# VH-VL binders against Arf guanine nucleotide exchange factor SYT1 (SYT1): the designs that were tried, part 31

Target 1, 216 residues: Arf guanine nucleotide exchange factor SYT1 (SYT1), of Saccharomyces cerevisiae (q06836r405to620)
Amino acid sequence: SRRSSSIVNALSSFVNLRSSSLSSSRQQHLQQQQQLQQKLDVSLEDLPPVPAPEFSDSCKDFLIKLAPYGKFIGIILTEKDDEFKKNCLNYLLTNCFEFKNDPLDIALRKLLMFLELPKETQQIDRLIMAFSFAYYKAQKSYSKKKGIECPWSNADQVYFIAFSLLMLHTDYFNPNNKSKMTKHDFVDLVHNDKYSGGNEIPMAVLTYFYENVTAK
Key: E = the ipSAE of ESMFold2; O = the ipSAE of OpenDDE; V2 = 0.75 times the mean of E and O plus 0.25 times the DockQ between their complexes.

## First folded at step 16 (VH-VL; framework fv_siltartoxatug)

Design c87 (from c63 with light chain S31N; at its last look DockQ between E and O 0.54; V2 from the best seeds 0.00; counts 0 for: pae E 3.9 > 2)
Fold by ESMFold2, look of step 16:
Order: C-alpha cells, then structure tokens, then sequence
Structure c87 (fold): chain C 216 residues (1-216), chain A 122 residues (1-122), chain B 107 residues (1-107)
C-alpha cells in the first residue's frame, strides 16, 4: 500500500544516513523493488529470509535491516515473545508514527494502513499491546504539554478499547458473518468491563467509536 | 449560537400519537446528540431518548415500545413520535443538544428548546 | 437504571448564604455528572458538567465536587438570581437519569 511504502522510505532514510558509501544506483533499485512489491499481492513468504539480529545491533540497526520487508515488519517483530524485538517494535512505534494528535480509532487505522495485522492471536496481542503503550505515552505527553486532561486513565484501558475496536471491525466487515454486532451489543460489552476501565467511558462516547469504525 | 425550537400540536387525544418537531438553527448535526426530555407539570425531568446524526437511536426502556425519534439533516430538524398516549404523557416536552469532542470532552444538554406543553385529554 | 437521589428536596436560604446540594448515584458513574438550574416557566440551563467543570458564562460562585458516588453543588454566596430548582443528571449510562430536584427558596 502507499502508506506502507512511506514507512519503508523512512527506514531507507535511516539506512542512507548510516550507509554514506551506498551508491545511488543501489538506492534507486531498492526504491523500485519496494514499489513493485506494493503493486503485487506479495506475501512475507515470497521475500528473502528475515535476517537474524546480531549481538551488537541496536533497535535502530535491526530496523534498518528490516526496511525491505515493509508492511510485514509488525509480523516479524511479534513472531515470538522476544525482548529485543519487543524493544525494536516500541522504537518503531515511537519514532516512525505520530499518534499524539489522534483519537484512538484514527491512530489504530494509521497503524494498520502501514503494518499488516498478524494472523495469530498471540502476535495480534503483542502488536496491539505495544501500540497501546506507545499511544498512551504520546497522548499523556501531548495532553500535559497542552495543559489539558488526558482522555485515558492508563495504557491497559487503551489496550482494552483498541482491541475491542479491532474485534468490532473484524466482526462487522467479515463477509462470512451473518449477524453483525449491533451498537448496543458493542456498547454493553465494553461498558460492562470494570477491570480494564471500559465502564469509565460513557455509552454515548462508545457510540462515537462504533460509528467511526463501522463507517468504512 | 445554536437555537432549538419545539413545534407540534399541544393537545392530543388518548390512544393517538403525539408528534413533535425540533427545528435547529445555527449549527450542523455532526458530532452532536439530539435528545427529547419531558417534564410533567410540577414534577421532575425524564429523558425520552436521543438520536445521533447517523440515525442511531437510544431510547428510555420505559418508553421504548412507543417511541420513535428521527432526524432530517437536510431540514436541520429532528422529531419525536410517542404512540398510544394516555393522561400520564401530559408534560412539557423539550428538545436538547449534547456534544462530544475527543479533546474537549463530553458535554451533556448544553442547549435546550423553550419547551412545549402537550396535554393528553379527551 | 442508575437512580440519582438529591438532598435536600427544599432548601431555604438568604442572599449571601453558602449552600450545598448533594446528589448520590446508585452505582459508579465516574465523573459523568451534570448540574442544571431551572427557573419557573423556563428550560433548564447547564451549570456544571463532568462533576466539577463550570459551563461557560456560569459565575465562579458555583462549584462542583465528587467523592465516589456522592456529588455536591455549592454556591459560595447566594445572589437573587440563584433562587431556582436544581437537578443533577448522570450521563454515563443509558437511560440518562435526573435527580428529583432541589428547590432553592428565599428564607
């Protein structure tokens, strides 16, 4: 997608800063290869084997190595419960995304425009948890800087709502689903949860999120 | 400044349908919740229901089987129908606006119409 | 349904007095509580929302506080314009519900 190529271009800029000796023809070839991959329905299995991190790699160093994988970077970084890859994912979300000014539904949409959602539930969980932590920190910092109250109590609340919105989207737009989740079903499900703070969000506000997510 | 104005018949016979319209001047419907609230003479306030500009409704369960709220964005209007009325439905009926903005928050009924008395009598 | 219980039902006071009206929710509503003022023959007007935030144009002598499920409206020094009926209202959950009202009268 066009948004995935923007992330790859940002990572390629990091490579260019690090690799001052790279020839301009290599950079042009990399850009052309990235555009061809976006035009074709390319899967991760069609790409070269993912490089392993070296002992001396920083998160930035490893992310530079992952740049050719584009939208698949999220899948790669969540494949296993790996502390280094978790740190790399946090670095990516903090430095290559701008969430501070966005409502949660818009920020989640931005994430998924640039990163392909993993298929496995455990990988989805790791991605959304990392996103929610990065999002909450950005919102908290932005709110403090602007002198306004942060809309969120904590990162766990953000995680619960983000995951609920993802489940709603998947349910609503699944062509195999004969009976779609209604507004009242969604609102009741989220608003009944006291452990993750869904009950702290007014039912009318959950309607706002429902309408935005189901309007595509 | 937004202004809301109720209109409709002030007298309704038992078993008939109460029908009211709220005209809205000075604003769009996006980002707003449009509500009907009633107040029997000398008594407190009861929320009837609301409609989001998308047409999504939420009704007081005590009235749900008899209530329809609709919106016509092209006319800047929303409406209340309450079927099968009795003397217990005699009240002043208000329309009101609520507002949600992600950063500035959720404000409840920050604008009200002047109200219209509807009497249910044979 | 979330029941809102106001006290007192009637409050007699003089100009210059400090008065307090309380409202209790039957369950947690977070801070999604509003206060309205209503004068005879008029629609209610919003005074406080989000438990403690003054609506624009409301005099600073009005304030709101919360503690758990108990909410308080305070007028620090009554003015003649403040004699009215006051309602609390929760807007966390459907159905939206109001307290029964507190009539603030001249002593």
Amino acid sequence: as target 1 above (216 residues)
Amino acid sequence: QVQLQESGAGLVKPSETLSLTCGVAGGSFSGYYWSWIRQPPGKGLEWIGEIYHSGSTSYNPSLKSRVTISVDTSKSQFSLKLSSVTAADTAVYYCARGHYDYWTGYRPFDSWGQGTLVTVSS
Amino acid sequence: DIQMTQSPSILSASVGDRVTITCRASQSISNWLAWYQQKPGKAPTLVIYKASTLESGVPSRFSGTESGTEFTLTISSLQPDDFATYYCQQYNSWPLTFGQGTKLEIK
Scores: ipSAE 0.669, ipTM 0.879, lowest interface PAE 1.4, mean pLDDT 86
Fold by OpenDDE, look of step 17:
Structure c87 (fold): chain C 216 residues (1-216), chain A 122 residues (1-122), chain B 107 residues (1-107)
Amino acid sequence: as target 1 above (216 residues)
Amino acid sequence: QVQLQESGAGLVKPSETLSLTCGVAGGSFSGYYWSWIRQPPGKGLEWIGEIYHSGSTSYNPSLKSRVTISVDTSKSQFSLKLSSVTAADTAVYYCARGHYDYWTGYRPFDSWGQGTLVTVSS
Amino acid sequence: DIQMTQSPSILSASVGDRVTITCRASQSISNWLAWYQQKPGKAPTLVIYKASTLESGVPSRFSGTESGTEFTLTISSLQPDDFATYYCQQYNSWPLTFGQGTKLEIK
C-alpha cells in the first residue's frame, strides 16, 4: 500500500537503523527533505573551486578560507567522511552558532538558515549528527552554568529528535504528500522509541515541537 | 495572577450533553495547555483532556468518544462537552492550566479553577 | 495507561512529625511527576513538579524524591495547615493519571 512510504514508516526505519547501515527507507526520507530545499540562484558549482586544506591549517584557518562559500560550508565539510573536515564542522557549530536558550526546533531552524542542507543523504546525516553533538554540548554546559537540569539526556537523543523534526518538516511541507503526519502520530512514534530516549520526553513537549515545526 | 473560573449547568439529565466553559483572566492564553479534570464525590482525580492554544487536543482514551474540548481565544475561554452522560459522570469539574518551559520543563497544573459540581440526575 | 499507586491511603500524624507518602508508577515516567495538595471543598494545588522541584510559595518543609519508578513526598515537620489529601500525578504520557490519594489526618 502507498502508505508504506509514509514518514511514519521512515521514522520507524530510522530507529531500527541506528544499529546498522542506512536503510533505503531512511535514504528516501532524507531525499525528500532534500527536495524541499529552495532552489538557489547560485550553486556551489558557480563558485571557485573549493580550496583543499593545507597540512598546517587549523580548523579556524580552513573555515576562514571557506568563508566566501557561506551557506555551502556545510555541504563542503560533509562531502566526504574526512576527520579534519568533521572537526572543522564541529568547530563551526561550536564557535559560530549560538544555541543558548534555544529549543531544539529553533536551533535547528537557525542551523538551516545559515547552512544549506546537503543533497546527499550521507551528508545530511553527517551534518545533523555534528549539529546534535554541538547542540547537546552547548545545552549541557549552559544548564550546568545555570544550575539547572539539562533538558536532554544525551547527544543521541538530540540526534533522534532533530532528525524526527526534519522528517516532520519535510512531510508537512511537501505538497506531494497528501496524508500528513498528525500530532498524535508524531508523538506516539517518537515517544515509543525507548532506545533513543524518546520515552523520556513528555508527550506535551513533543506536542510543543510538533506545533512549532508545523506552524506557518 | 491568572484566574480560572468554571461555568455551566450544574444539573444534567442522563444521555444529555454536559457543557462547561472555563474563563481565563489575568494572563495570556497563548503558550499554555488547558485541561479539564474531574473528581467524583469522595473519589480521586481523573484527567479528561487538554487543548493547546492552537486548538490541538488530547483526550483521555476512556472518554475520547464522548469528549470535545474547544477554545475561543477571542474570549479567553475553553470549553468541555461530554455527551451521553450517566450517573458516573457526576463530579466536580475543574479547569486547569499547564505550562511548558524549555529549561524548567513541563508544569502540568499550576493553576486551577474553583471547580463546579455537575450532577447527572433524572 | 500508566497506573500510579499511592501509599498509604490514610496517614495519621501529629504536628511536628516527619511524614512520607509514596507513589509508584507502573512504568518509567522519568522524573515527570507532580504532587498536589487538596483541602476539603477546594481545588488541588501544585506542591512539587519534576519529582523534586518545589512550586513557588510552597514551604521548604516539603520535598520530593525519585528512585526509578518510585517517588516520595516528604514533609519534614508537619504544620496544622498541612493536613489535607495529597495526590501524585504523572505527566510523561497520555492519559495523564493520578494516584488514588493519601489523606493526611491529625492523630
Scores: ipSAE 0.887, ipTM 0.955, lowest interface PAE 0.5, mean pLDDT 90
ESMFold2 (binder alone), look of step 16: mean pLDDT 91; pTM 0.940
OpenDDE, look of step 16: ipSAE 0.549; ipTM 0.798
ESMFold2, look of step 17: ipSAE 0.331; ipTM 0.723
ESMFold2 (binder alone), look of step 17: mean pLDDT 91; pTM 0.936

Design c88 (from c63 with light chain S93Y; at its last look DockQ between E and O 0.46; V2 from the best seeds 0.00; counts 0 for: pae E 3.3 > 2)
Fold by ESMFold2, look of step 16:
Structure c88 (fold): chain C 216 residues (1-216), chain A 122 residues (1-122), chain B 107 residues (1-107)
Amino acid sequence: as target 1 above (216 residues)
Amino acid sequence: QVQLQESGAGLVKPSETLSLTCGVAGGSFSGYYWSWIRQPPGKGLEWIGEIYHSGSTSYNPSLKSRVTISVDTSKSQFSLKLSSVTAADTAVYYCARGHYDYWTGYRPFDSWGQGTLVTVSS
Amino acid sequence: DIQMTQSPSILSASVGDRVTITCRASQSISSWLAWYQQKPGKAPTLVIYKASTLESGVPSRFSGTESGTEFTLTISSLQPDDFATYYCQQYNYWPLTFGQGTKLEIK
């Protein structure tokens, strides 16, 4: 089953919590788009067959062909371990999203506002990996331009935190889960992980992420 | 910009509960970390604990069994209770704010109250 | 708990001097180190955060550096207003912990 309604609800929760700087017009536009997507509730199978890439296609050329598929572009580009589609996904996330000014939780919300989360675990992994690389690259470039230290050590750290936030949200809002992960559990889990550099993020900042992701 | 002000009784008897309130004015209460820090006369600083505006707390383990920090967001106030006090709890008590800035990270204690001396004596 | 050890405990200096105060963490705290200035009878004020970033309104004669678990506050040309007690403070781990202080006095 698809989670388009769950994705819209998750995005609305994140946007409302972190959107105090957004204008009312932008918030109204986002709400209308979310409501239209819920109302339509179309599946990828309801759309015409996905076009195959041609030998001469650049990533941009193929993405133009995929434009009618809207929120399903992420699912299409992650469906198999395909180098061309991986390159197209990297191109999309680098050139068609603006992540340079966003905290990670807001950037993740933006991603999921416009791209449907795949159902299969390996597709989710490919999407979040590609997102984390594009996000880190944008943050690194922006911090260098501003002459400040990048908040992130590397893309693997970004991936670990992004994946942790996605799992926290899914676990916290799962009605079948009787034992919700507490703030101290989440913070300790992430902060004790030295392999992916979670221990390099202050406990107070991880609390900030927890409170924002779990806000009702 | 933001002003923090401690209030409460300056003299507390041993074994009683020390109770302080910090009023916050001239800025947003939401989205910040609110802390209590104390300093015995002529000595260094000790972090007591913090509260996020949601009510989520973290306490210094050395004081955790005796400390309660609470928040009243409608009044833009947060409070400290320290139970079973002794002369060792005599100190200047500060309230302070931590500011989250994504690019430079957490700025611990970027705004402080003026402090209030609480004396514990028999 | 993360212990923060400052040196020296007392530092005597003259106006115009370059002075350096050192703080060592008992384990890695990444860059999550702040420096505070405190004058007698007043609250501390934030000088440096994230090891090397100046708080707004702090003069550029103040600077911070790090190397591993050792952190340094430097005042390049000491002014009369700079005589105070300085504290380092780590904020990567709970509980938040302070160094014992360095009193910067007129020589």
Scores: ipSAE 0.386, ipTM 0.743, lowest interface PAE 3.3, mean pLDDT 84
Fold by OpenDDE, look of step 16:
Structure c88 (fold): chain C 216 residues (1-216), chain A 122 residues (1-122), chain B 107 residues (1-107)
Amino acid sequence: as target 1 above (216 residues)
Amino acid sequence: QVQLQESGAGLVKPSETLSLTCGVAGGSFSGYYWSWIRQPPGKGLEWIGEIYHSGSTSYNPSLKSRVTISVDTSKSQFSLKLSSVTAADTAVYYCARGHYDYWTGYRPFDSWGQGTLVTVSS
Amino acid sequence: DIQMTQSPSILSASVGDRVTITCRASQSISSWLAWYQQKPGKAPTLVIYKASTLESGVPSRFSGTESGTEFTLTISSLQPDDFATYYCQQYNYWPLTFGQGTKLEIK
């Protein structure tokens, strides 16, 4: 998708500056996230087989069935490119999360507190895409209600920044990465995204996000 | 209302280090960007650099090698050091505040000090 | 660096006149442009930010517009207190950069 290409292009420019370490850093961060989650003794593999949705299931019904899986619900719903599961994820994000008055970094943090990030790139993409749409809608609605301008132009913009923030977080907290993404690198990354409107986000806001994400 | 005030030596010799401090009164340090801006006599404005309350800094590339900005949140002040000064560094130096709020937006320099003239002379 | 080209450098006008100052960015800065007023011997004061948002306390006779990389500051009816030097500034890219200024003087 054009969106994926934009992120990939932006990332490639960043990766080209960082030759060898992206593949290992993703694995290591995933391992660290896994280690942090390993403190919670239960893996998805230790849980009963995930139920298949029934034809009569609404998203609500299916999510109720998935409730025992807790933090793994995001992984389950993004495992395949399935329209029903996508809808269920959207339902979950819209009805079970409150993003109305949260800055993007806070909203993203909330998301990841409740849902474990998938390991596969495609799953991450699906999750963040769904999140971005839900977040954008919530922000737009809230802004309208408050009579203020929405900070975001579109869901693609949110998606790009959200993804960038995830990357930043992964990079920054990966102990194997000696060279960390700088504030300037992050700002440049986002501003170079002209397609989604990343260049429309003020430098100050991006700096704000950078500081918040990298704060210990 | 927040008040900013520059302080430091108004006369500096060539090759020495210019040192200024900006005192902030009537407001919090957190949530703002703090900048130094200078204006040579009869000329325009030049941004020197900025510092966030966390200590994160950004400098004008033209001055980066000579500029250090620091913050002391306990004293509600931030400082500028400019090394190896020349006559070209003669200017009125301003400290300024930029503000960002997620909902209300970003205001670049909404508050300024009065400025202090620093003359570089032998 | 983003270059901000301001025009004219000097503008002579009379009280009651409508005046417009223009600032052009060397590349897109979206709407992240500010206008400042500076009187002799004084620090600049913020007039407009985000290209068109009036700073609190600034008279309504001041307005800002944007079109692509071109920005304008307009004073609908000049008052004696408006004679000053005006600067545009972009704040979307490091380093922050200012226009060269426009001196608004009495004709």
Scores: ipSAE 0.474, ipTM 0.795, lowest interface PAE 1.5, mean pLDDT 88
ESMFold2 (binder alone), look of step 16: mean pLDDT 91; pTM 0.938

## First folded at step 17 (VH-VL; framework fv_siltartoxatug)

Design c89 (from c80 with light chain S31N; at its last look DockQ between E and O 0.67; V2 from the best seeds 0.75)
Fold by ESMFold2, look of step 17:
Parts: structure tokens; C-alpha cells; sequence
Structure c89 (fold): chain C 216 residues (1-216), chain A 122 residues (1-122), chain B 107 residues (1-107)
């Protein structure tokens, strides 16, 4: 039961960031760390059946109903190609994550700290696509406000790089993989793609991302 | 304000190893790419390779089998070793620094050492 | 390897002249092109990066432009300090490569 209530507090904390009390923020952070450690021992099938959304639910209403599912919310919201759940995922990523100041590799780490990556390719695609659009929007808005050039040409470029970084992470840390992807392999993979804009990113900059993703 | 200074032997015998060190003063290594670049007398510039602060290297394929670049951040130095030298390796050798910052972008060689002439001769 | 073809090799000009130096990449490099100035016996110094961005402290008479794989460095009104050799350099792809240089001479 303690596990089922944990993400409700985390979502409420992100959505309702109006209080800056030091003692409250410290307690919430410690509780979130403890909740994340507990989630490492739980699988989705150990939880009650996922509730269906009611036709009157807002995205926030439904996300609150999903809070007991913790790290599995991403898997739940991407299980099928569903416009309401897609909108709920966008709401979550826009309002409960702070990406505007983060390089892409850091933002992706933050996403995966709180959400378990789905196993099915179609679900991974939906999650990373939603992340990439939310991330690009935040970066474009932030760079415009600051009067600086946005690092990314468009959301599709972000998606391609984010997916490439995810593939790199999965390959590099897979215990069954005897030959890990090298920096030069990764650079070749990304830099040869001109239709998604990977070829517009200097090879030296791809080293930055490779080293950050493969660091332990 | 960063300052780079090359040092090492100015005369190297054919078939031996050219060895240079670049001292880096007044700066950080984080986010920087440290390169060796050479210029034969009266000729243009050739990039030898770079090292990222993590120790990750990228070399000019024409030299890759003979080149090693290394960094010692505790000494604020990075080094070039070029093995099996010939007269064609006679050049002024420069160390140089480029920078990547996620928001301000990728700047190429905005800081250079003064250069050191290395002559390959018997 | 991306070859950088720079022209002309030598350019003679007078103080006050407008000068343009051209550099062509053998394939797309986006806008990852730099221009360097080198005076005799000295290391190169950065003038322009990202094709058109002026390095801090460089006079505004210097400018850079791009069109596809063709890049230009322009000095709108030459000053005595501008007589030097100029190099373009792509920094999109390994190996990083330079043009062969343009010597800008008085007269």
C-alpha cells in the first residue's frame, strides 16, 4: 500500500511546485528516493488491473488514478495507440519533468530514472516520440526567452538522437553483449543519417554524447 | 584566459618516435577538445588528432597507426607521440583547443600554442 | 575525408579594398566552417566560426557567408594589419581538414 501511494505524492509535488519550504522539499526528495528503491523490486503484474479512463477524465484526473503504478506509468500510457493516453503522457512530460536547462543525455536519464522503459518496440517508440516533442518544445521556448540559438533544428532530430542514445545505452550495458558499440560505431550510425538531421551534428559533439551515455 | 605551450625535442632521427608535450595553463579541461596540428615549412595545416577530456581520442586516418595522444589532467598536460618518423614529418607542431558547450555550441581552435619546429634528420 | 578547396592561392590588394576569399567543401559540412588568420612566424588565430559568427575581438570589417558547400570570407575595407595568410577549416567530420591557404599581399 505504501508503494501504491508513492507516485501520487511525487506527481503532486511536481504539479504543485508552489511551496519552497526547505524541510518539506527535503522530506519529499528522501521519500522519492525510498519509493524508487522499492519500485526496483516490483513488477507490473504484481499490481491491480489498470483502471480504464472515464470519458469525463482530464489528463490530470487519469494520471492521479495511475499514480499507484509508479515507474510503470510510461508502459501503461504507451500500451496502445490511443490519443487520450498520448495526451496524458504529454501532460506528464510537460508538467512533471523539468527539461528546459538539460542537455539531451541528462534529460533522457531523468526520464528513465522515473519511468521504466517498455519492452515492446512500438511502446518504446511512442514514449521516446512523446519525450522528444516535449523536450524540443521546452528547449525552443527556453532558447527563445534567453535570446540564444536552439541546439536542435526540430523535434524529429531530437527524436533521432534520443533514440540513438537509447540504443547506445541498451547495447553498452547489455550483459549478454560481448562486443559493445564503440564511439566510432555510434558516430557512424548517427552522422550518416541526413534525412533526420544526424549528419548536421559534428562528430566531436557526438563524442560528448557517447561519453556521457556510456559513463558509469 | 588559457595559455598553451608546446615542448619537446626539436630534432628527431628517422625511424624514431617524435614526442611532444603541451602545457595548459589558466583553464579547465571540461568540455574541451585538445588537438595536435602540424604545418610543414611553407605549407598548410594538417590536423593530427584530438583528445576529449575523458581520454577519448580521434586520429587522422593517415597517421592513426603511428600516433598516440594522451592527457594528464593532474599535470594540466597532454602529449603527442608519433612513431617511425621520416623527413615528411618535419613541421611546426601546434597544440590547440576547441570547446563544446551545449548552449553556446561548438567552437573550433580558439586557442593555440606558439608552435615548435621538429626536424627529422640524420 | 572532406577536401577543402580554397581560392585564390595569392591575392594582391591595397589598403581600403574589399577582398573575398572562397572555400568549397567536397561534401556537406552544414555550417561547421572556421576561418583563421596566420601571420609569419605566428600561430593561426580564429576569425570566424560556424561559417558567419565573428570571434570576439575581431574587427567588424570581417564577415563570413555560406551557400551550400561554398563559403566566403570578406574583408570590407582592408587595413594594414589584415595582410596575412588565411585558412578555412571544416570541423563537422573527422579528420578535421584545412584549405591550402590564401596569402593576402600588399599592392
Amino acid sequence: as target 1 above (216 residues)
Amino acid sequence: QVQLQESGAGLVKPSETLSLTCGVAGGSFSGYYLSWIRQPPGKGLEWIGEIYHSGSTSYNPSLKSRVTISVDTSKSQFSLKLSSVTAADTAVYYCARGHYDYWTGYRPFDSWGQGTLVTVSS
Amino acid sequence: DIQMTQSPSILSASVGDRVTITCRASQSISNWLAWYQQKPGKAPTLVIYKASTLESGVPSRFSGTESGTEFTLTISSLQPDDFATYYCQQYNSWPLTFGQGTKLEIK
Scores: ipSAE 0.689, ipTM 0.880, lowest interface PAE 1.2, mean pLDDT 85
Fold by OpenDDE, look of step 17:
Structure c89 (fold): chain C 216 residues (1-216), chain A 122 residues (1-122), chain B 107 residues (1-107)
Amino acid sequence: as target 1 above (216 residues)
Amino acid sequence: QVQLQESGAGLVKPSETLSLTCGVAGGSFSGYYLSWIRQPPGKGLEWIGEIYHSGSTSYNPSLKSRVTISVDTSKSQFSLKLSSVTAADTAVYYCARGHYDYWTGYRPFDSWGQGTLVTVSS
Amino acid sequence: DIQMTQSPSILSASVGDRVTITCRASQSISNWLAWYQQKPGKAPTLVIYKASTLESGVPSRFSGTESGTEFTLTISSLQPDDFATYYCQQYNSWPLTFGQGTKLEIK
């Protein structure tokens, strides 16, 4: 659809890793590895054992070591509830991704283009939580710099909506699911959750997200 | 500046279908919510429904069973059909446009048509 | 449906007066409230959106405030052109709903 093509084009134009944390060569290497892994349909089990972090490793150092794993880095960093890995994931999301000018649906797509989604629910939760905080921080900073109001109230709200969008995406594009979530179902589900701040987002805006996520 | 203009029959018989069209000139449909709003003589405003540029619609539950809103992007217009009309459907009907942008937020109806009176009478 | 209750229904005032119109929502709508001005025989025009943001071209004498589910439209110094009917509208939830209106008339 025209919408999907537009989104893809938008993503292609903004799919750049920031150069602030990693050297250009390292970033290129990471990108190349990711692309290669995507093309070859290599599984994580087909790769060498994941190195353990050394005591002296910074997040940057460890991420460099993980560079060959490309799209699996998200899975690796969320496999266990480990504080160091959590910090490394945050570092990755903050320094290697550019979210400041992206709507949430676009940012989420960008994330998933570079990182494979974990299969386990707990890992997904860790990934989306980390993403949400990084995204919110970037959005807030950007909004402040531009002198505009931040579209989001807090990181928890971002998490809730991001997770909802992810679920919507999974549902909608699952070939085994014949009963797809409708716009109204989605909007009602999200908007009625007052605890997560869903009620603070106009239904029309939720419609915007629904339409963008379900666009082919 | 965008201009909205309602067109259609000003007189409709009971039980028939009211049909109106709104022409949108000087603007895009992308990112906009196009709505129909009506105002009975001497009364307040009632939102009928809206359509997004994708064709996604939302209707007032009070009218949902009788309302159909559609969009024709090739003609830069969207339409309202209200079936089984009664005297209670007599009103000035307005088309209006709202706008959503991620950074600027959701703006309500910043553009309106002039309105067209539709009278339901035998 | 979210009910929007305006007060007063009729407001008589003189040129130069400070006037305030109130709108209360039956439930939380955050700040997704708009104010419209409507003159006889004309379509409504947007005055304020997001509870307190002035629409472009609207005089600065117009202002909006929010407190919980209560919203106010204030005209600091009433001008002859301001005599009209005003409507509040929530756009947080479907269906979109309007207040019953406040007729601002010359005293």
Scores: ipSAE 0.876, ipTM 0.951, lowest interface PAE 0.5, mean pLDDT 90
ESMFold2 (binder alone), look of step 17: mean pLDDT 90; pTM 0.934

